VHH binders against Uncharacterized protein DDB_G0275255. Designs and how they scored, part 18

Target 1, 266 residues: Uncharacterized protein DDB_G0275255, of Dictyostelium discoideum (Social amoeba) (q8t2u0)
Amino acid sequence: SSILKANFYYKVDWENVQCFVPPCPKYTIQKLNTNEKSQKILDFIFPNGLNKTTLLGDESKTLIVLGTTQPSSKFPNNATDFLVTRVYKSLPLGNKQTSTDKYYMFGDNGTRCKTSPCPNIVAALLNVHSQEIINTISQPYEKNVGFLDSVWLSSKNIRSDDFGLIGQGTIKNGVISISNSFIYLPDPPIKCPELPLLKCVEGNSMTYSRDENRCLVSPRCTKFGVCTLSIPLCNKGYRLVSFPSTELNGCPKFFCDPEFVNKTHK
Short names: E, the ipSAE of ESMFold2; O, the ipSAE of OpenDDE; V2, 0.75 times the mean of E and O plus 0.25 times the DockQ between their complexes.

## First folded at step 12 (VHH; framework vhh_7aqx_2)

Design p6 (from p1 with D99L; at its last look DockQ between E and O 0.36; V2 from the best seeds 0.00; counts 0 for: pae E 2.3 > 2)
Fold by OpenDDE, look of step 13:
Structure p6 (fold): chain B 266 residues (1-266), chain A 124 residues (1-124)
Amino acid sequence: as target 1 above (266 residues)
Amino acid sequence: QVQLQESGGGLVQAGGSLRLSCTTSGRTFSSYYMSWFRQAPGEEREFVGAISRSGGYTDYADSVKGRFTISRDNAKNTFYLQMNSLKTEDTAVYYCAALFVYYGTWYESRYDYWGQGTQVTVSS
């Protein structure tokens, strides 16, 4: 018989319960894309680099975890722990999620087209042996989240590394309509490189570009331009970030980054 | 399309070591995982281990965990299976396979690309 690892993707939830005798299970996991019953979890064992306290905070139903269950080290006969290998956090959108939307990860199937539409995306249904080829990922974040870094978000859809996002949505006519995206944590998975300090001549200041990892890159000395005086407000769950932008002639470029991602600059 | 070619198989004594290689050719795909499978005589093919594109994620069957190590060299389009402390029960044809997206489990039916296999024989 084939021996397979029992790693699956689960949605994490919290139960608002008090323990008669601490500790008691306060978490539940639901296997994605299945109708399996939720399981009570006593504790999550996270890999290095992730803060358990931060992740298992007040927000419910915002985490997806990849891992496996095991008997609790403390209560092997009465409780279950979850060994986490990967963690994903829901990107705030402000809309109500539908229960019918399935969870997918995406890959590039290597197809290259000269014309549109191009069926070059593999949408793999998590935990279930099923996939579809699609040509477009339609996500609502750019439209509904002001000043969101679309380059950052788009870069996470299809990855050649391990840090692709999970998309919750529905597929129709080669297009997946995303209702919720879950970002791999930590983000960025690799810390941004340190930048040199430039000494700019009078009338010039050091400016930057921002890459797909939200890292500042390509420092330049740029002549001061005229800047607008308005500062944007971010949606709930997002923080305002800015940097002197080469593109904007030294003026600050603003983004609203999710609060749960690491800061990459001031 | 991705083509896979295994090499490095052979005869080895129990307790010995062997290193298998799988070289990929053709179009490269983003977000693919490389996996090793094996099939012993009279048995079903079984998962041995896998490694992600970046190499940052590896997974192993319990039967080989601690003894086998998978690595990859993307510059050479090659990934490896280092087999240590070999046992007679490790005797099998070893296959490499490519998976586009990892969705939780390593079902062999999910893999669209397979190598031809290389024979590993562990003698007592």
Scores: ipSAE 0.284, ipTM 0.642, lowest interface PAE 2.0, mean pLDDT 88
Fold by ESMFold2, look of step 13:
Structure p6 (fold): chain B 266 residues (1-266), chain A 124 residues (1-124)
Amino acid sequence: as target 1 above (266 residues)
Amino acid sequence: QVQLQESGGGLVQAGGSLRLSCTTSGRTFSSYYMSWFRQAPGEEREFVGAISRSGGYTDYADSVKGRFTISRDNAKNTFYLQMNSLKTEDTAVYYCAALFVYYGTWYESRYDYWGQGTQVTVSS
């Protein structure tokens, strides 16, 4: 037979309990959108290119993983490892999940309207072959997180590439109210293009805009300005980033990016 | 209701080429992975190849790799299979299929929409 092991999307949990006799699995996985019992996992095998310090131990409680199980490399007859194909990590400062929340991916269904509400979004349940049509994705993060890059987050809801978010939430009246969004890692999924090293004429400096992938783009030389903006503070789980902004006449534009995503500029 | 429709099938001599098209009525598939499957008489349906939502990567069955090319034009909502160096064992009904959620491999049972199929016959 050419049957391959089935992959599913799982929520990860972790508990640092005392264990006297190895193997001592401290992780569990639970298949999303199902009532299947949790399964103990000793170790995760992640794809290359990820910062594992944001993925292991207590940090693993924020993960959704796509993949399958295999016998443990350390205890092949007594423990189970998880081979990860994709990993997603929740943004800090979502809303508290509710008992009606399910996990979805979203896409464009092709409907176009002149007025709202427009039922133009497919919401597909993970692991369960079921879909429904909605008109609105309601994210909590613009309210909850100061200086969030809302263009970046909005672009993750429905993408033309393969790296959209997983939304945990409840659908009512054609609207999904997201409690937590899980971001595909690494982010950005494709390394930002290198920018040219050019010298501006005297009195000018290089300025940029930032695209939906958090990459600096559109380099321009802009006359030096006087900047009196205060430096914002980021909420826990977010780090302050800035760049000289063309839109602000060379003054810094600030965002608070999740600490777990890759830096895209100095 | 979403319908996929294949076209471009027919009779072709071994060593020849054929291009299949897959279109939809009134709906975009830009948010879908698109795949070709085929089924020869008396056999199970088998995976031929797939293309990502953006078109940025493709995957092919070993039996067709190097001979078949998958592409898509999201602006025209059309998905293509270019078949070159055809062999008699390529004779089958070819189906296009759309997949919304990717599970790490191309599980036939997970596909959301299927076309009606187009016959390709490769004569010796």
Scores: ipSAE 0.476, ipTM 0.773, lowest interface PAE 2.3, mean pLDDT 87
ESMFold2, look of step 12: ipSAE 0.457; ipTM 0.767
ESMFold2 (binder alone), look of step 12: mean pLDDT 85; pTM 0.871
OpenDDE, look of step 12: ipSAE 0.254; ipTM 0.639
ESMFold2 (binder alone), look of step 13: mean pLDDT 85; pTM 0.871

## First folded at step 13 (VHH; framework vhh_7aqx_2)

Design r2 (from p6 with T105D; at its last look DockQ between E and O 0.39; V2 from the best seeds 0.00; counts 0 for: pae O 3.3 > 2)
Fold by ESMFold2, look of step 13:
Structure r2 (fold): chain B 266 residues (1-266), chain A 124 residues (1-124)
Amino acid sequence: as target 1 above (266 residues)
Amino acid sequence: QVQLQESGGGLVQAGGSLRLSCTTSGRTFSSYYMSWFRQAPGEEREFVGAISRSGGYTDYADSVKGRFTISRDNAKNTFYLQMNSLKTEDTAVYYCAALFVYYGDWYESRYDYWGQGTQVTVSS
């Protein structure tokens, strides 16, 4: 039997509780894609390497957690804790959710087509044993966020590992229109590889590309180019990063990365 | 239509080895966790082991750890169970199963697709 003491995916929210006597839980969880009632949570127990204070700050409704409930360690008869297995956090500047939105994970189903549209994507509902074949994932963030690393975000839609995003959206005519994407944390899930030290001849400097995991790769020595002095500003919730780019002849390439993901270069 | 098909079952003497294969004919399963389950007569279906989408993570039931090895070849769309040092208690119908969404456990209710099963009989 495999059904004993199961994990599920939950959206986390802050709830204003009028409380005269402890325990005073300030969080709620609601099982995704169900009509089950929200449940009050006193405390979350996060996996090693995640900062509880940062994740549970004032930004309500930005977290999805995988895990299960257990009696509170401090108030076992009166309160509930949540044992977290995985955490996902929403990208800032999504679109407004709609009443038809549901929560999905995506994968490649192996279909290959000569013509578009190609129904090559599995969209699986979380918590509910239901899957749908689609042809397109439509993200709002490239339009909404200046200097977004669109290659990074696109790579999170469908991954060969376990660390793809959760998409909140509505499917119509084989297209999911995503309102909000929730990124697996930590990102990147595996620390970037170390780069070799290279000594460049005078007049050259070490330059890089950035891969789908935001890791600097392909170090090489590049002759200095003439660079613009413009430095972009990032939207709220995003931080400016840069690196000397091979593509730009050593000039800085800029991205605006979510503030809640790990830095991958200086 | 997506289907899973097991092969390689049969009769083997205790201490022997068998290699089970699971293949598909309607879709690649590179986006799926792949698992083996088994069921002896009169018993519940039991988790044997699982392998992640890329093959980089495996997990095994304690009863088979060190004797069974799970592997996959995504290019050939094939998933394997190498069974060594077989015991009579390994006698069961073995099922291949595919899991899309990982929930931190291997409960059989999580799985999206199942094979029909292949009989493995271990004689003394």
Scores: ipSAE 0.602, ipTM 0.812, lowest interface PAE 1.3, mean pLDDT 88
Fold by OpenDDE, look of step 13:
Structure r2 (fold): chain B 266 residues (1-266), chain A 124 residues (1-124)
Amino acid sequence: as target 1 above (266 residues)
Amino acid sequence: QVQLQESGGGLVQAGGSLRLSCTTSGRTFSSYYMSWFRQAPGEEREFVGAISRSGGYTDYADSVKGRFTISRDNAKNTFYLQMNSLKTEDTAVYYCAALFVYYGDWYESRYDYWGQGTQVTVSS
């Protein structure tokens, strides 16, 4: 029977090797949540919309891919390619990744509660037929990454679409403590809508809000307020972004967005 | 708590078309994927196709690709299996299933809830 070949999640690594005879495998994949040996990969085949050059850059161990291995089209008897279905990029936090933390994807199990705690989150262990019901996802990014858009990040935990994040962490007493989050790429998966230009009266300027996709929304004319003169510095791996904010009376609102996500505004 | 109900099955001639429906309880549509499976007599249950909650992603078994289409109507808590160009080998009990977290594959053991199934018979 023509059953679909199973896809699995792998962490990607780079080998610092030179080829005697190019091309040679320079990448390795490790199946998540398993003790399987790493596999050498000659090439990754990405779907449309993903830039191979950007993704397979110098940073090792920052990518998770969903897909399957296949014999190389160029060297079917000697090399293996990886057919990529999805790509996830690690959200920078710090250098400490514990090797013992497992990889999960999260879902809404449909449970609704009037009181806390509410066990309404499914934490599924990737590549393994195992899952747990939890009530809370605890992530360290808000505390440790200055000016990170927590609304953006939180919105990615449980998705009704296909763009949920992968969380690396440990589960205890209904809470998963995240040590590393991997964001689905591209982000946002859908381009932000174009906004109309408003003509504001004198003393007013066009301001915005930002939604969970980091898109500017709800343009309006706002009277200028007094603004602070300080500009925040972003952690390594993040870029500073700003926009005239409605809530800040026209003053710029600052965020530190991961460098690997698409720019949604100036 | 969570219920899936298939409908639309029946007898159809080879080359014909049939549309199956799966109606879910309101909370079931929080699932990440809804899928169709089928089980022919004497055979194991097999994956037919899947659709994401948003409807933005679909996947099909090779055996039905190009002939079957899955869609969903979230307002009606219903998703569908449009079966065209039916073959005798498509004869089976068709099941709908809900998957709340996608593991990267379509193994039936990963699904959380199942319907009772509806019989589809394709005659020569």
Scores: ipSAE 0.048, ipTM 0.477, lowest interface PAE 3.3, mean pLDDT 88
ESMFold2 (binder alone), look of step 13: mean pLDDT 86; pTM 0.880

Design r3 (from p6 with Y107D; at its last look DockQ between E and O 0.37; V2 from the best seeds 0.00; counts 0 for: pae O 4.0 > 2)
Fold by OpenDDE, look of step 13:
Structure r3 (fold): chain B 266 residues (1-266), chain A 124 residues (1-124)
Amino acid sequence: as target 1 above (266 residues)
Amino acid sequence: QVQLQESGGGLVQAGGSLRLSCTTSGRTFSSYYMSWFRQAPGEEREFVGAISRSGGYTDYADSVKGRFTISRDNAKNTFYLQMNSLKTEDTAVYYCAALFVYYGTWDESRYDYWGQGTQVTVSS
């Protein structure tokens, strides 16, 4: 029989320990949706493009990694490294994480309906052989995170590419109630395209739209409108971003983007 | 409805090469992962390899790693299994399968759709 590589999803945690003899394991991984004991990790081996220092310096229990364990190259008999394939970062919500919620990824099962509800979403339980068909993903971020880009977040839910999010939540009556979402990193996975500079006539200014990847797109010359004077404040863990918006007649459109995602514009 | 169709199977000598194709319906091809499985006579079906929607991620069974390559053409709704350096033990019915969500393992029971299979025979 063929041997398969064992990749699993783990939640990463940090131990507040001091090494008597450096280096020592300071991290733990917990296999998602299991009752397996946590495993101590000496080091994480990240793929190119991700900053190890930044990721591992973050708040505890905010990372999910896909990968496999291997004996440490430095201490093969005494320590374990984690070979990371994918990284996910928790989207800040401000709520306490519940230990009972399971971790899912979502897919489109191809079902199309003319009426609601439509059971067209596969909720796959990570690491274990279990999945459920659901019709709705209910997430709390739109309600609780001001000026969050809902288009961006929604676009992450059901993906056919490699960049879908992980949802922690509970399924009931065809609806998953999300308590925590983990975003694939880096975000966006592909750099935003460069925009041309438009020369607008007097009284007009260059404005943009923002797509589901938070990239500015469709530059246009727009007449100046009257703008509000207020600037929103973002929740903790989010940064304010703005751009001259076509839809707002040249006025700035504001969003609160998670701090851990890449900046796509000023 | 949702259909997967394998092609390209046949008889080949050991050391030879063969390229399998799996054509899918548009909806099926939007799957997160497309995979190849194989089942030899008297044996259980086993994972051969997988490719993600973008083609940016591939995974292979150890038994075929370095010899087999999976690729994907989204415009043609087709993904491929290039088999090089074929061995007699590679003789099997090869199946293509669609998986909408990768949950960490290539468990065949989780795959949503399957093809009918194509016979590959490697002779000595």
Scores: ipSAE 0.033, ipTM 0.507, lowest interface PAE 4.0, mean pLDDT 87
Fold by ESMFold2, look of step 13:
Structure r3 (fold): chain B 266 residues (1-266), chain A 124 residues (1-124)
Amino acid sequence: as target 1 above (266 residues)
Amino acid sequence: QVQLQESGGGLVQAGGSLRLSCTTSGRTFSSYYMSWFRQAPGEEREFVGAISRSGGYTDYADSVKGRFTISRDNAKNTFYLQMNSLKTEDTAVYYCAALFVYYGTWDESRYDYWGQGTQVTVSS
């Protein structure tokens, strides 16, 4: 028996209450997949490299945090702080949650099939020691969001590293219908490799592909092609990103990336 | 379903080295954090070290840092503990364990699967 505190995954909410005398906690946490009562939190202590102001503003309802509570450093007998280990943030423009939704992480169970559907996915409930085998993760964002990097999002469902998404959704007949996906922050979780600075011959420029981590890769000198002049618009909560694309003969390829993820290129 | 089997335990002189292996069949091993725990007689089971699903992140108990190295080979479904500069206090049964969901600590109650253990005895 260790004295180490147990960590859990919590949904963060905000309470706008008038407060005349400190401490004035304005956040609450509720343990995912349980009926435990919400708990008031005065302050969050985030890991290095995450911007507290950006994460906690009026959009704190979009967060899931992994961590534990501790007495407030400022008001140790009257308030509670939260020590954050991991942060996840919801993609804008999910579907409306349902009363049957639960929060899951996913992984490969090792089964390989010749035919579909293949029950090869573990869906593990957070905070509850329970797992199901499913065959399909159905994301709403291809339908709901224009120019989303679908390769990036699909790669977050089941990753070989530890930086997969949390899916909020309902499992029915071996398919989880995701209402909201929560992305591990920072994204990318590991800094993209440095880009080489090649000098290209006159009339050529450096072009790239983009991998599943949104990193520019496979640099190449490409002769300028004929490009379309139109520039797409992104839905609210997403920002336009472009890069000179090898597959488009040097013309810009566009994505609408969530505003809360790190830029991976200029 | 993950099935774990440790091997490589035995008797070794203090200052010596030993390598433990943890093997599973199938391909489900790649979806798990893998950890070593140990338990000396009359003591609680304690964390030794862990490695992430991809092998890119490792963590160690302070008592073994610099002496023990954890690695994995997902293609072979095998997980390793290289133990160097062994001390008599390293004597214990060593367990391989698999964890699907990481909760920020290596709490043994969160682990999904355990091996049967392999004895390591370090003589002075």
Scores: ipSAE 0.533, ipTM 0.759, lowest interface PAE 1.6, mean pLDDT 87
ESMFold2 (binder alone), look of step 13: mean pLDDT 86; pTM 0.878

Design r4 (from p6 with R27F T28R; at its last look DockQ between E and O 0.39; V2 from the best seeds 0.00; counts 0 for: pae E 3.0 > 2)
Fold by OpenDDE, look of step 13:
Structure r4 (fold): chain B 266 residues (1-266), chain A 124 residues (1-124)
Amino acid sequence: as target 1 above (266 residues)
Amino acid sequence: QVQLQESGGGLVQAGGSLRLSCTTSGFRFSSYYMSWFRQAPGEEREFVGAISRSGGYTDYADSVKGRFTISRDNAKNTFYLQMNSLKTEDTAVYYCAALFVYYGTWYESRYDYWGQGTQVTVSS
């Protein structure tokens, strides 16, 4: 008989327990959008490219994983491992998570409208057989996280690839209000391309733009202008990044990138 | 409008191979997962396999794992189901279907678009 492989999304939690006999399960997983009991996990098996130690540290509670459980290779009768397919990490906001906020992924249903509102977004409820058509995703990060790359974040909402974000929120009147966004890891999923070093004439310097993947692109020589001396401060969980910007006439453009995403430039 | 068209079905002997194609149109701006389903006579439609648009993610039913492979050609807007080591129990009408969002399961009822299907018959 053919059976469908059961992959589900889980929120990860860490339990600070001491083992009578090591190793013992120190992690729990909770199936999203369900009332199922949490399961104890001995170990997570991550795909290549992800650092287990980094992910399962103190901030393990910020992870969502897609995968399946299997008997532990070490203790098949007593413990369970989790085979991870995908990993997502919470984007820091400092908000309160409520039990009423459900977890969604978003897709484009192909609808195109001449006027607003346009119900062209599929909000799929994770793990359960349910979806809803919405017209707008309202997220709080742009307003509350200073110097966040809104282009980067917006590009994560609806993807034609596998790298869309998970949105936790509530849907009302065709709008989902996001309380928490989980970013697919690694980010970017594909490394930024290398750029050539330009030789600029005197008085000019090499400048860049940044694309939706936070990669520097379109190098050019720009006449250096007068720049402000102020440097922004990033919210907790974010790091300051900058690059010589074509848009700013050679002056540095600043962003606050999440600390857990890969650096794409200096 | 989104359209799906299967091709490549036919008669093949047990142990043989067959390659199905699904040509897609209308997905210029949409995210989707491509899936193959099959329905044998007197049986319910069942999931065979799926692939993300980028090709970065694939999934297969246990009954076909190791024998079937799904691939894609972006230039042709075509998805493929390579079927090797075919068995008589693989005899079915095979359907391609599109799902906009993968949310952990491959529920048939959530697929938004379906092809008309192509017959695959595996003889002993």
Scores: ipSAE 0.388, ipTM 0.712, lowest interface PAE 1.7, mean pLDDT 89
Fold by ESMFold2, look of step 13:
Structure r4 (fold): chain B 266 residues (1-266), chain A 124 residues (1-124)
Amino acid sequence: as target 1 above (266 residues)
Amino acid sequence: QVQLQESGGGLVQAGGSLRLSCTTSGFRFSSYYMSWFRQAPGEEREFVGAISRSGGYTDYADSVKGRFTISRDNAKNTFYLQMNSLKTEDTAVYYCAALFVYYGTWYESRYDYWGQGTQVTVSS
């Protein structure tokens, strides 16, 4: 049959330099976890459903892309395009990367322990067919980001679906210290379910919980309590979101979500 | 120790059906994509089909699409290939394989674990 194209995971870089003679590729890709030379890329062809404006130019420096190269549609003999299968984007306010950092995906290996540490996590190197067992994923974002949805982020470390994060970090003594986490886009990868409309009696309001996918769930009518007027501010790169919370008797619960993920409620 | 064992192979008449099973142990089955490959005598091993960890996404080679169905039962650590409308060209050794990291397509060289294979022979 046909020869299959080789897909790999690449980090993207970009440099806005003056170019006088087309083609003018301003992007490069570097295969993760390898010493292969960077390749120049003219254009990226993204899957449907992504806001490409927020993924190009300087914003592309935060990307990991899965896919393959192909001749440019505009300059097939002189330039290369990249056909994107998946895109991942780093959370703002990670820690500085180190020279020992590698790029991993994680999974549950099925081991269960009565005590910690439990070596129950597979850390798989991307592009390089190698794995090791660890006991702990240490994320920097709970410390670095105020009002972070830590349940959402924790759920991204190891998922039963296909949409877990890529972690950049160094493994030491069974612990990976993550410097940067790259989130699969779009997030959520599956549209949140529609919620029923409730008619609440006087003195009650419609309230919710938020699940690990940032979707509002468990709608109910709750007797409205007294709320504070305090509204937090988010770190740069994060946006404030809120919803009437069942836990808070109808008062707003706040999170700071990454600006690059889809809104899941208003 | 990691074990993938295929079963359900044999001789079947063209136009007939056969169901293959792959039972697994020694690794967390639900953490892996699972795939079927096949190899006819004198041919390279070729992709037949694959299923995602949860079973929500399947992919098939064009030559089997519409005739073969892949499914998995994560509670039983078992992976299935239902083959219908069999043709003599489907004659091959069928292998199950497990893949941890998905690369957008099904590269044989990236699979982590392989079964021993089961013979399927389709006669006219």
Scores: ipSAE 0.403, ipTM 0.748, lowest interface PAE 3.0, mean pLDDT 89
ESMFold2 (binder alone), look of step 13: mean pLDDT 91; pTM 0.927

